# Designs tried in a protein design chat: VH-VL binders against o27280. Part 416

Target 1, 266 residues: o27280
Amino acid sequence: MDSMNVPEVLEIKRIVEESESVKTFIFSWDFRREVRPGQFVMVWDFRDEKPMSVSLIDPVRSEIGISIRRVGEFTDRVHGLSEGDLLGIRGPYGRGFELMGRDILLVGGGIGMAPLAALADEATARGMRVDALVAARTADELLFLDRLEAAGVNISTCTDDGSCGFKGFAHERLLTLEENHDMAAVCGPEPMMFQVMRILDERDVPAQLSLERYMKCAVGICGQCCLDDTGFRVCAEGPVFWSQELSRVREFGRYRRDPAGRRVPW

## First folded at step 17 (VH-VL)

Design C35 (framework fv_marstacimab)
Fold by ESMFold2-Fast, scan of step 17:
Structure C35 (fold): chain C 266 residues (1-266), chain A 118 residues (1-118), chain B 112 residues (1-112)
Amino acid sequence: as target 1 above (266 residues)
Amino acid sequence: EVQLLESGGGLVQPGGSLRLSCAASGFTFRDYAMSWVRQAPGKGLEWVSAISGRGGSTYYADSVKGRFTISRDNSKNTLYLQMNSLRAEDTAVYYCARKSHYGSFDYWGQGTMVTVSS
Amino acid sequence: QSVLTQPPSVSGAPGQRVTISCTGSSSNIGWGYSVHWYQQLPGTAPKLLIYYNTNRPSGVPDRFSGSKSGTSASLAITGLQAEDEADYYCQSYDYSLSGSKVFGGGTKLTVL
């Protein structure tokens, strides 16, 4: 009913190849519709619509960026588009990250670095000190390192195979980081986020975590947006949650639900 | 190398106030979360309060919430616990403790005794 | 009322093995939070003995070891010595208590 619920057809202004499987699509944006890091938009290719996190928020250039990983039919079609082609965008939707304190930690896995890259931009613009732990399976899948470095972010990397930085998982690298922070923001695979959350809980670092696994519609119409035990709807209550909220959810990091409501391990 | 030294304990009447201090040395104070842990005479350890390294977040046990305030001054390498509306059950040795990056209390001060007079 | 349950006392003779249990629940040890152990000699402040389930700080002899499984943890002391006579506390984190650090009730070890 309002302008956020109607797709606006926008021209792809620029495409950035982030990796073999990830591209950032950049659009002109009217910032009378404010966009905050951690929020998402619905991307419509005139056949199907999917939620995507905003990875670039640039009011100076009047641009937003949306980073998309190729994982299925919809994303494969979108990856086939060129500068000048059109996509429908509606939003933004969801609860974004809340910045607090002076020093923050970002922990991102794979495409989960997308909303964290936007957050890093806002935090550095506010004069905050930003440390980022960027994790991926291999060096070629590490995202946004040049952008984070240009913003003045202190970067640590880890890869499962040891091809760049620490050899191991994000939570293993986090245990070797001795610095404490006023808050953390975490986005990536749920098992990674669960491990990182527990370490941050024990360190007395409040963490915000971004969950997107159940999103189907920005207005929370579908029950698939609900988390077990709490009834949180990701598109209405999330996608960003505080660690204390998530630590009470039996489902987080341990299992998900299939369309029949059955518990499926991660 | 690492040293934590508590002060400010003493005798106080019920309903009174005390401020405890913990002077830290031998490490980069701002990089560590800090806690207060207490122990009543002849009893076990009870966590009281915690503060993040930069002071942006604080945590309290339910038994002290609304009465105690934890704070820190990183320029002075000092941790504080402001204790208001003190009760007889708050009588304890109060320890300053540093939280390691593993979540353990890796260094403890000698403790300071707080006695609420009845 | 203790969220983590320890036996109030254990005893052993010099050279023997003793084990001190720490029983938690699904909101602490069972959630995957780490377990740390502290030794308190009479009249002294607690000292870190074992951290992050199994690790020893510098200066702690290998006679002390920790383990964790399910909702419980254990501290094992082998080759028991007179100077080991102390109170031992386990400690974890519990999300159901507003994110509180939680201690076990303590175990008094007597060396016979």
Scores: ipSAE 0.686, ipTM 0.861, lowest interface PAE 1.4, mean pLDDT 87
Fold by OpenDDE, second read of step 17:
Structure C35 (fold): chain C 266 residues (1-266), chain A 118 residues (1-118), chain B 112 residues (1-112)
Amino acid sequence: as target 1 above (266 residues)
Amino acid sequence: EVQLLESGGGLVQPGGSLRLSCAASGFTFRDYAMSWVRQAPGKGLEWVSAISGRGGSTYYADSVKGRFTISRDNSKNTLYLQMNSLRAEDTAVYYCARKSHYGSFDYWGQGTMVTVSS
Amino acid sequence: QSVLTQPPSVSGAPGQRVTISCTGSSSNIGWGYSVHWYQQLPGTAPKLLIYYNTNRPSGVPDRFSGSKSGTSASLAITGLQAEDEADYYCQSYDYSLSGSKVFGGGTKLTVL
């Protein structure tokens, strides 16, 4: 047992309201503990613990940000917190994104943009060209647009209702894009990711995709996030996977397991 | 009008090397992945290699991996295929092909013949 | 030997309908990857005939049609014409071959 597995109680330094349902909680961070885009932390509100992606990595300000969507009891409680309140943070865990090439395509849906926003910061800092396809159900649910724009990211938006940008799904918008990038990073609803992955594969664009699964231990022990047929643990071998890895995963894009371990279709 | 023109084919001995070129015009070259596809005499099509638009990613068929190198110079709108350690089974017409956004090859060159023989 | 299996030859009389099958597996067509078709006239480079399962590029007559179901795809040619005599290839993507583009073995279409 190492100190990384013990939650550190941190004060919420700042809260950014990203949308009606999404808040980013910012914490002071000791960067002697490395953190990479695509990695996650376990957030503990002293009652329950949930995995959350790191959406902001700022070594200059010595801060990290965790974006949380309001979706249930735990997140309801967290969204009720204020600056100065305390949360337990354990991590970071998992495999983050790798950057390759000169330009990168980010494809994100909803809260899936959280880790991609962090990746965008790193990529732009490295001098890479970054294109981002940001998808959501409606315009009001599009995340991090101002932040991405400020970073120099070329943004294309997609909404189900057409309220902003392309009317339709991310994979449909992707089919209309003429550029072929050196690499892609994808995060969002799994059905979206599945469709996007296939297109990128056919285009010979290396793709990394971040999966979401029920995670309990975050250290590859409990097996709750184990993917069928492969034995991949999302918390240990992931949550970021290469498309070739996911191609071996039968359940990808088809179903997931709920907290009870039952198969639940997407 | 999209045009692809292959060159560099010829006769080479087994174990020899050859470098193919493909000159592209009529489109924004850097925006498209490119591939080499070959066809042995009287045989079918075989994918050989692919490269991303900016050249950061390359792919090879197992049959040529370690021997062939695909590259591109976007400033010259040119695709290359460096072929080393050539074998008789590498004898084929080599086509330069543009990869469409759908993963198909929407434009092909006329091909250049590579003959590996002692 | 090809990852995608095509009949080596098909034939038909002018005006008839012919179908060329392309049989794959769970690692290519069955995975959901798209299928494309190419026409190669004698002594020429291949030409894109159908892309993304069912779509025709500009200039391709509507008598050419593509379909995909399960692990297989099919090219249908209606109103067969003499000029249709050529080799036809299906193409897809296979993740089990290090992410390779894969072609069918080709089908020689003879117009009787």
Scores: ipSAE 0.709, ipTM 0.875, lowest interface PAE 0.7, mean pLDDT 94

Design C36 (framework fv_marstacimab)
Fold by ESMFold2-Fast, scan of step 17:
Structure C36 (fold): chain C 266 residues (1-266), chain A 118 residues (1-118), chain B 112 residues (1-112)
Amino acid sequence: as target 1 above (266 residues)
Amino acid sequence: EVQLLESGGGLVQPGGSLRLSCAASGFTFRDYAMSWVRQAPGKGLEWVSAISGRGGSTYYADSVKGRFTISRDNSKNTLYLQMNSLRAEDTAVYYCARKSTYGSFDYWGQGTMVTVSS
Amino acid sequence: QSVLTQPPSVSGAPGQRVTISCTGSSSNIGWGYSVHWYQQLPGTAPKLLIYYNTNRPSGVPDRFSGSKSGTSASLAITGLQAEDEADYYCQSYDYSLSGSKVFGGGTKLTVL
């Protein structure tokens, strides 16, 4: 569909400052083009185009939100924009999260909470019980806590430095949570996701994990980005994968590859 | 005090059906995944089936898939295993086991004997 | 036949140390999945002896210890006693077997 593959120039309606390094940009959206939690859009600043996960899906207000962390040249430029400024948006793309069962565990690290916040909204709207484990390096990097609380989510936090909640990593906190769930959704740094996946596998909790690495889509639906062992195309078959699919990929959680094929540490 | 009590075992002919029950007490049943693990006479342990805490996800060993159905009733604190199309190789003691947060089977029932023979 | 390989038997005299190995592969222990150990006394149900590689449940003596390295795990029993005669099973998770929970074949410990 042309409407999915041609960037629409949209006005920034509202900007929410989530933290010192994260902003959510909110746009009017025509929901004749359905967008689901876990999908992404291509954001174009008229110089470069980058994939960004959708963090807010609001059909009542006819709005979507895109949360962006400041990590480089493109994101620095986008963070410099104001309400009323324009961005090109193309999409949505990718496989979104599937909801099943009566309850769900969300495990998010840093900006990985962005697609999970949208999923939390959908899960609570469906009447599911939602527990969220929100992890970050420090308290000021914990994202979407107020939004999750407003949605009725049961929240646990952990920080690497102990500045909020459990002192430690997400997988360490997860081992102390007694409740079992019908499913889980996980998004965050790949080493965190790998550790969490193994624990959920051993607990008999089917998990979906969102991978956003090496996404370079020049044409709408494209297969330029992929995982090593299985040939999964993140933009076409992902970014969301079931743990059973992902555990067979040798790259997951262990290393990544540069353009020359060299193994690079996380 | 965590307790698991299996029942429903017995002698059944090949091709027959049997339903096992496991009554749980001493913990919040709905918060734990539950499994069935079996042991043929004089042999080792074999995992059979698992179910998530609220019952939305089920898992089966390839040897029983399509023949056995695991289910639970959280209002009655009871786990079930419906066994259809039984074969001689299904003869075993069937244990109900609770899955811990660490992925171990931290509590086991006493077991119930299922014998499939003519 | 077992995905996790254990010696079928080990033996020792009272007071000695015995070690029971559990050898896996890259799809289970080598992938980073945890190893748990169970003790089964004759005529009884299995009992959790060691969980999550190294941890003991309440009531398990510190004579029992677990370790994990590479694709293998070990259960060590020091100060061997007559009541330790039992079958011992390791257990892990294997993603290549439809994501199944896997047990070792078991090791019969005889106290001479």
Scores: ipSAE 0.740, ipTM 0.892, lowest interface PAE 1.3, mean pLDDT 87
Fold by OpenDDE, second read of step 17:
Structure C36 (fold): chain C 266 residues (1-266), chain A 118 residues (1-118), chain B 112 residues (1-112)
Amino acid sequence: as target 1 above (266 residues)
Amino acid sequence: EVQLLESGGGLVQPGGSLRLSCAASGFTFRDYAMSWVRQAPGKGLEWVSAISGRGGSTYYADSVKGRFTISRDNSKNTLYLQMNSLRAEDTAVYYCARKSTYGSFDYWGQGTMVTVSS
Amino acid sequence: QSVLTQPPSVSGAPGQRVTISCTGSSSNIGWGYSVHWYQQLPGTAPKLLIYYNTNRPSGVPDRFSGSKSGTSASLAITGLQAEDEADYYCQSYDYSLSGSKVFGGGTKLTVL
């Protein structure tokens, strides 16, 4: 058994409150183990295990950050933790984002901004121009704005209620932006991603999208995260996919599998 | 006012090469993806190639892939199409077209005629 | 042959309503990609007539309208005028053709 598949018990170095429902947990990381934006880790609280995207990659401080939204029992427990407490981390797993071109568009919704924030750091460090469309239901749910701004990212916000920025959905805001980028990275609610992908395709902007599925093994064995028709495993072939790959996936933007494997609509 | 002006068309033998240019004005050139669309005499429109605003991404129709190269010089507001290994079926009027926000072609040049004949 | 299918020709008398169909598949219009329409007058470059299924650019009369449903789109012209005699092309995107822009075969509209 690969040692990488055994959770390493790590101490929470610090916790950043991103919003009312989102916290970033920061850990010391040995960067001999490479990690890329878009990859995920399995977080183990000694009772249950869930996949989480890496939202911070800091080789200078030898730290990684994992942003977690409070949505259920597992995340409730994790959100109850304090600095100095322990979590099990195994990974990273999956295919991360690739950077291409001179400028990049990031389109993120809610917690989907987590992996995109990490990507933004890398892109800006490489001297790329980064534009980010950050979407959320309300202003209070917009994530990483200060962090992105500090990195030199040009931010456009979108909220369902109009409390900040464009009033409407991300794809609607995108339609108002005339600039075409060399590539795009997208992460958020799947219906959002689906609409955004179509627009980007029509603009001939290469797009990478990060999917969220229930994952158990994270190593492409159990099949829990298998996508219909293609046989793509989100944990192995993904979670980052090119738009052309997702165009082959019947369920994308339409339905998903619940923990029991049943089809459920978005 | 948006203007697109194609040039570089002419008569060339099969297997030959030709380079088309499109001079753009009236808009921020780098912000827009550009495409080449051709029309054979008496025939319909055919998309040939596209390039992103900053030139980092290119796309080609299968019919020209490996033979044609799209490029741009944003400092000169100029779009290019290098056509190699030309074939008789490449004979067409070649239009330079700007991609709109919606993926349509909102502005077209008047076209330049390319004739491939022995 | 074109990925999008249009009738080769349509005709109508002045003042009449004519419709031009554009039939695609599940990999283009049926996937949900937008349809655009172009008008090409004889001896001229194409002009954008309808964009994003139903929208008219500035300067395009409201007697031109676009619609999309399922795997097909349609261009309707009401109050047909002599100046409308032209070739009309629909255009969309297809992910199965290496992410290509695709055109219909074109429709010649004759005003009788």
Scores: ipSAE 0.770, ipTM 0.897, lowest interface PAE 0.7, mean pLDDT 94

Design C37 (framework fv_marstacimab)
Fold by ESMFold2-Fast, scan of step 17:
Structure C37 (fold): chain C 266 residues (1-266), chain A 118 residues (1-118), chain B 112 residues (1-112)
Amino acid sequence: as target 1 above (266 residues)
Amino acid sequence: EVQLLESGGGLVQPGGSLRLSCAASGFTFRDYAMSWVRQAPGKGLEWVSAISGRGGSTYYADSVKGRFTISRDNSKNTLYLQMNSLRAEDTAVYYCARKSQYGSFDYWGQGTMVTVSS
Amino acid sequence: QSVLTQPPSVSGAPGQRVTISCTGSSSNIGWGYSVHWYQQLPGTAPKLLIYYNTNRPSGVPDRFSGSKSGTSASLAITGLQAEDEADYYCQSYDYSLSGSKVFGGGTKLTVL
């Protein structure tokens, strides 16, 4: 048994309500077990285990945060927990984001802002200029705006319904932003990420994208999580991929896999 | 008004080096990615190299990779292309071009001629 | 070795309509990358004519229009005028090449 592959039972130290549907669970963390933005942990409620991105990395306080959106039975149960309750945590797993250059664009949709919030903290601490495009269906679903503002991040928002900022999708908002960046990091719904990636490709902005559906592949749990045009039909190292890797994947943004491994449109 | 002015072109021998400059004015230079695009006599346009607004990311066509270096000095509003190990096939008019948010080249300089010949 | 294919020449008389095609593949226009068009008058630098498939920069007349469908794009010029005599280039992006930007081979428009 590897220590990273055995769940450690941790006490919920603090819970931050990010929105009506999203909470951040904060735990004391021993940073002898390194964790970087873009990595994930497996969260175990003693009945089911799910991968969750790390959204807060604070070595000064010796804390990590895990942001969880309410989307099903597991997440509904976890949302019902209180400070002092216990969760099993194992990891971290996966490749983290890499930072380069002097400035970075973050493009996040919904809960996809969670790993990007941790990245924003690292980038600002490194002295980079950070611009964030925060996208959601409605104003109530925009996440981490106060945290990003406190960190000195330059924020643009867009909502599908126009309730906050630009009315439209993230890629439509991106087309109105004239400034180019040394790199970008993107996380959110796969169709959004695909559209954003194509625009960044055309702008010659190298981008890293985080794919939630490949988190299990990074720990070797999934035998059927394969990308088109990836060698040997094996699970790709993830969840973070460079845009050049993803732009050669024919199914990215168009298809997903069902339990039988068949392509199913989004 | 947006203006781009190239300089530094000329005649150079095969294997030689040359540095091109592009002086930019009329916009916030650091906010735009910049490219070099070339055109051989009587031929079409070929993209050569690109650089991000702050200069942290660079891209090169396979034909020039390892020989050409793109750079910029945002304090002087100037774009550069350092060309080493020049070949006859590098003979072309070299254009400085600004990249828009749509990925198009929205403004172009008048070009500077580079001739590689003995 | 152009990744985007354009006819080498097209011609028309004043007042007529001409169309210039730009044919790509699944790794560029067919992948969904945008198409831009440039006009190069004799002895001058290229000028942006159409951006992001269908849009005109300020100062470009309505008689120039762009479209994109499948793996191809087209530039249409209506009410052809003598001053339209130029080379026209389409441009997109190709993910299969190390160089990100790709231009068509160019089309020489002759106004007869």
Scores: ipSAE 0.620, ipTM 0.847, lowest interface PAE 2.2, mean pLDDT 88
Fold by OpenDDE, second read of step 17:
Order: C-alpha cells, then structure tokens, then sequence
Structure C37 (fold): chain C 266 residues (1-266), chain A 118 residues (1-118), chain B 112 residues (1-112)
C-alpha cells in the first residue's frame, strides 16, 4: 500500500454552507497530487469512512473542496465539525470527467452538482461555453448557483415543486431544448441520470455520467461497488462513465446495492 | 472592433409577427451567448431572451415566453428574434447584446424600433 | 415593478459625489450574483459601465465605482461632470425567475 492510500489528516480550513443540508469543507491541498473533476476522495472521521466527490479544485489558492450532504450518522458527525477541526482524506480515486468540444451541458441533481461545479470551473477556464441545468426538489436545495454564475455559466434551474425555475424533472426540461451541445456531463439521482442519458443518446450527444455506489476500499479490490453483468467497479472504472458503457449495465437506473450488498430498487 | 447591427423593426398590427435580426462582427460569434433587451418608449430596460453560444440553450422572460423565439445562425454570425402574437406592450426599441463571461452585456447594438399598433 | 429597485432620479452639482443604489433580494443580489451597471446617454444605446460589482471596462474613468453588500449594490460617481447626465441601470441575475437577467428601473442623473 502506497502513501496515496493512507489517509492524510487535514485541517478544515473553511466551511461553506451551501444549503440547509449541504456543506462544503475546504482543505489546503498539495497539487503535486493531481485531482480531476469527477474523482472522489475517502473521508475519514476517525470512526467511519465515506466516499465524497471533489466539488472545488483551486490550484491558485491551493485548496480543494468537498461537498457533503447530511444524510446519516457519518455525515451528521461531519456536519458538526468546525473550522480548524481535523478529517482524514485519502485519494483522489476513480476516473474523472473528460472535456471535449466548445460547448458543454451540465445536468445535475441535488448533491450531484458537486462534481459538476468543479467541472464547470475547469471548462470555463479552458474557454468553453457552459450551460448548466441545476435540478433539485425545491428551491432551497439548489446548489452552487452563485458560484456557477460567477464563473460565467449559463444556468437553468429546475425544481420538482416549481418553487424555482422549470417545474418538473431535469429530463423534462432537457426535452425543451432543441439543439445539442458538444458533450454533456451528468450527475444526480440515478433515475434522473437514466432519463437524461436516454435523451442525450437519442440526440447523439456524447455524455458522461457519474454513478454513486457504496464503496469500501476505493481501489477496486473489495468489489462492493461492482456493477452487475459488466464487472465494472465504480471506484476504479468509474465513477464517471460514458453513456455507451452504462448502456451495458443492466442495473443502471433500475436498482443499486445497499451496504450489505442487497439489491435495492430505485 | 465588435459590432452589432439590428434590423427588422417596423410597424405591425396586434397579433402580427415580426422577425428581428442582429448581424455580428469583430469577434468569434459562436463563443458568446447573445441576448435581446428591449426598452419601451420612456421606460427602462427589460431583458427579453438569451441563447447560448452554440444555440443549445434558450431562455425567455415570462412576458414573452411562448410568443417569442430566439435563434442564431453561427455560420452567418446572425442572431434572430421571431416575435409572434405581438401586443401593444411589446412596442419598444430592441437591442442586441453580447453576453460577457461575467453575465454582463459588454456590447450593444444601436437598436431597432418595433411598434405594435392597430 | 422592477426586480431591482433604483431611485427614479438623483442630482448633483459638478464636482460632487453622487451615489445610485440598487436594491435586490435574496434571490438575486443577496444570493451572491454579480451586479453590473450601464450608462445610457440620451438617444443612445446602453453602455457597460461596471461589470462584476466593481470592475471598469476599458475607457471608463476611475471616478465611476461600484460596490455590493448584502442585497444591494451601489454606483458611485465622483467629480461629477456635465457629460455624466444620463440614465443608469443596474443589472443582475435571479434564479427564481427561471434564470433571468434582471434590470433595475433606472435612475435619471441630472447634473445641476
């Protein structure tokens, strides 16, 4: 086991409250250790360890950000932390997003916007035109709007209850768009991603999608995040997949495995 | 030098249609989102519509949604605004504006007057 | 009726300092979206005056300055000149309006 697989204890430099349930924890980062949008890190609170997407990559400030949604015991503990407190971080792991073309469409739902926000920064820095469809259940759950706007991203919002922007689901909003982008990056609830992927495929838009699965080792050994029929390991071959790859995955958009390895329908 | 030149304005009856054009030059047209902004006589500025650089995303003010259609032809460096079901309250000078990376409008055309009257 | 509220008019004597306020809400300026300012001389198209809260485009004198705090923004003009007589508009972004660009109602600046 190399040094990369050993958690580094880092001090929380800053905490950004993104929403009621989402916080971004910012750490100093040595960028000799490369990190790409779409990759994840394992966050260790000295009791448990969970995979989290990198949502901020700032080489100028030598910082990274990890956005965490409060959803359980682990995240409850983490959300109780303050600036100056310590967390263990190991990684980054997995395959990140690739950028191509001049125009990119980002489709994100809820916390799925985390890796996409990082991707948006890179894309805009490269001079790409970025359109982002930001979806959430309610207006209060929309993430990174100010950050995206500041970066020059063209934002469209979508909420289930219509409290902000388009009333409906992300794929429904997408259907209202007539022209295609050079590529798309998608991250959010898997049912959303599944529908969005289908539309993009039909329109011949190359799409990358970031999957969420329970991961234990993060290094492709334990098999906890293995996708049925393909043998794809989300932590190794993913979490970012091309639509063509996911089309081969039977369980995509249909079910997932819980921490015990049981099939759980979406 | 960046230049934007609007055309297509004129007098139209209520319920009628009109198509505005904006010819762009002096920059890589497809790299920039474009917008239409209008100004009724003696009134303030009102954002009407926007379109992404490649045209994959369009946006409309509620006041024109369902009636106006923004489009662009990047091969001709031209922005369009198809206006249907025109109303008296649509009477305004219509400006073509380039969107900067910050979301501001850094260049404006001279505007074209649209008058909706019976 | 504008999403962003500006005073209808302001006035000042040559050489004086004047400020134009732009008051928004939690869904635009208060959310953290940038504010931009435009100058419109009589009978002309608007011109970008300040972008991204505080930045001046090339050619804009440094006597024009922008600031932003909370749910509001402000345009300050020092050393007021006769040529500054114009309409001024603030502009921002509002996510509650389907991602719309929003303008203030405009402020008529009169140089006395």
Amino acid sequence: as target 1 above (266 residues)
Amino acid sequence: EVQLLESGGGLVQPGGSLRLSCAASGFTFRDYAMSWVRQAPGKGLEWVSAISGRGGSTYYADSVKGRFTISRDNSKNTLYLQMNSLRAEDTAVYYCARKSQYGSFDYWGQGTMVTVSS
Amino acid sequence: QSVLTQPPSVSGAPGQRVTISCTGSSSNIGWGYSVHWYQQLPGTAPKLLIYYNTNRPSGVPDRFSGSKSGTSASLAITGLQAEDEADYYCQSYDYSLSGSKVFGGGTKLTVL
Scores: ipSAE 0.025, ipTM 0.524, lowest interface PAE 5.5, mean pLDDT 93

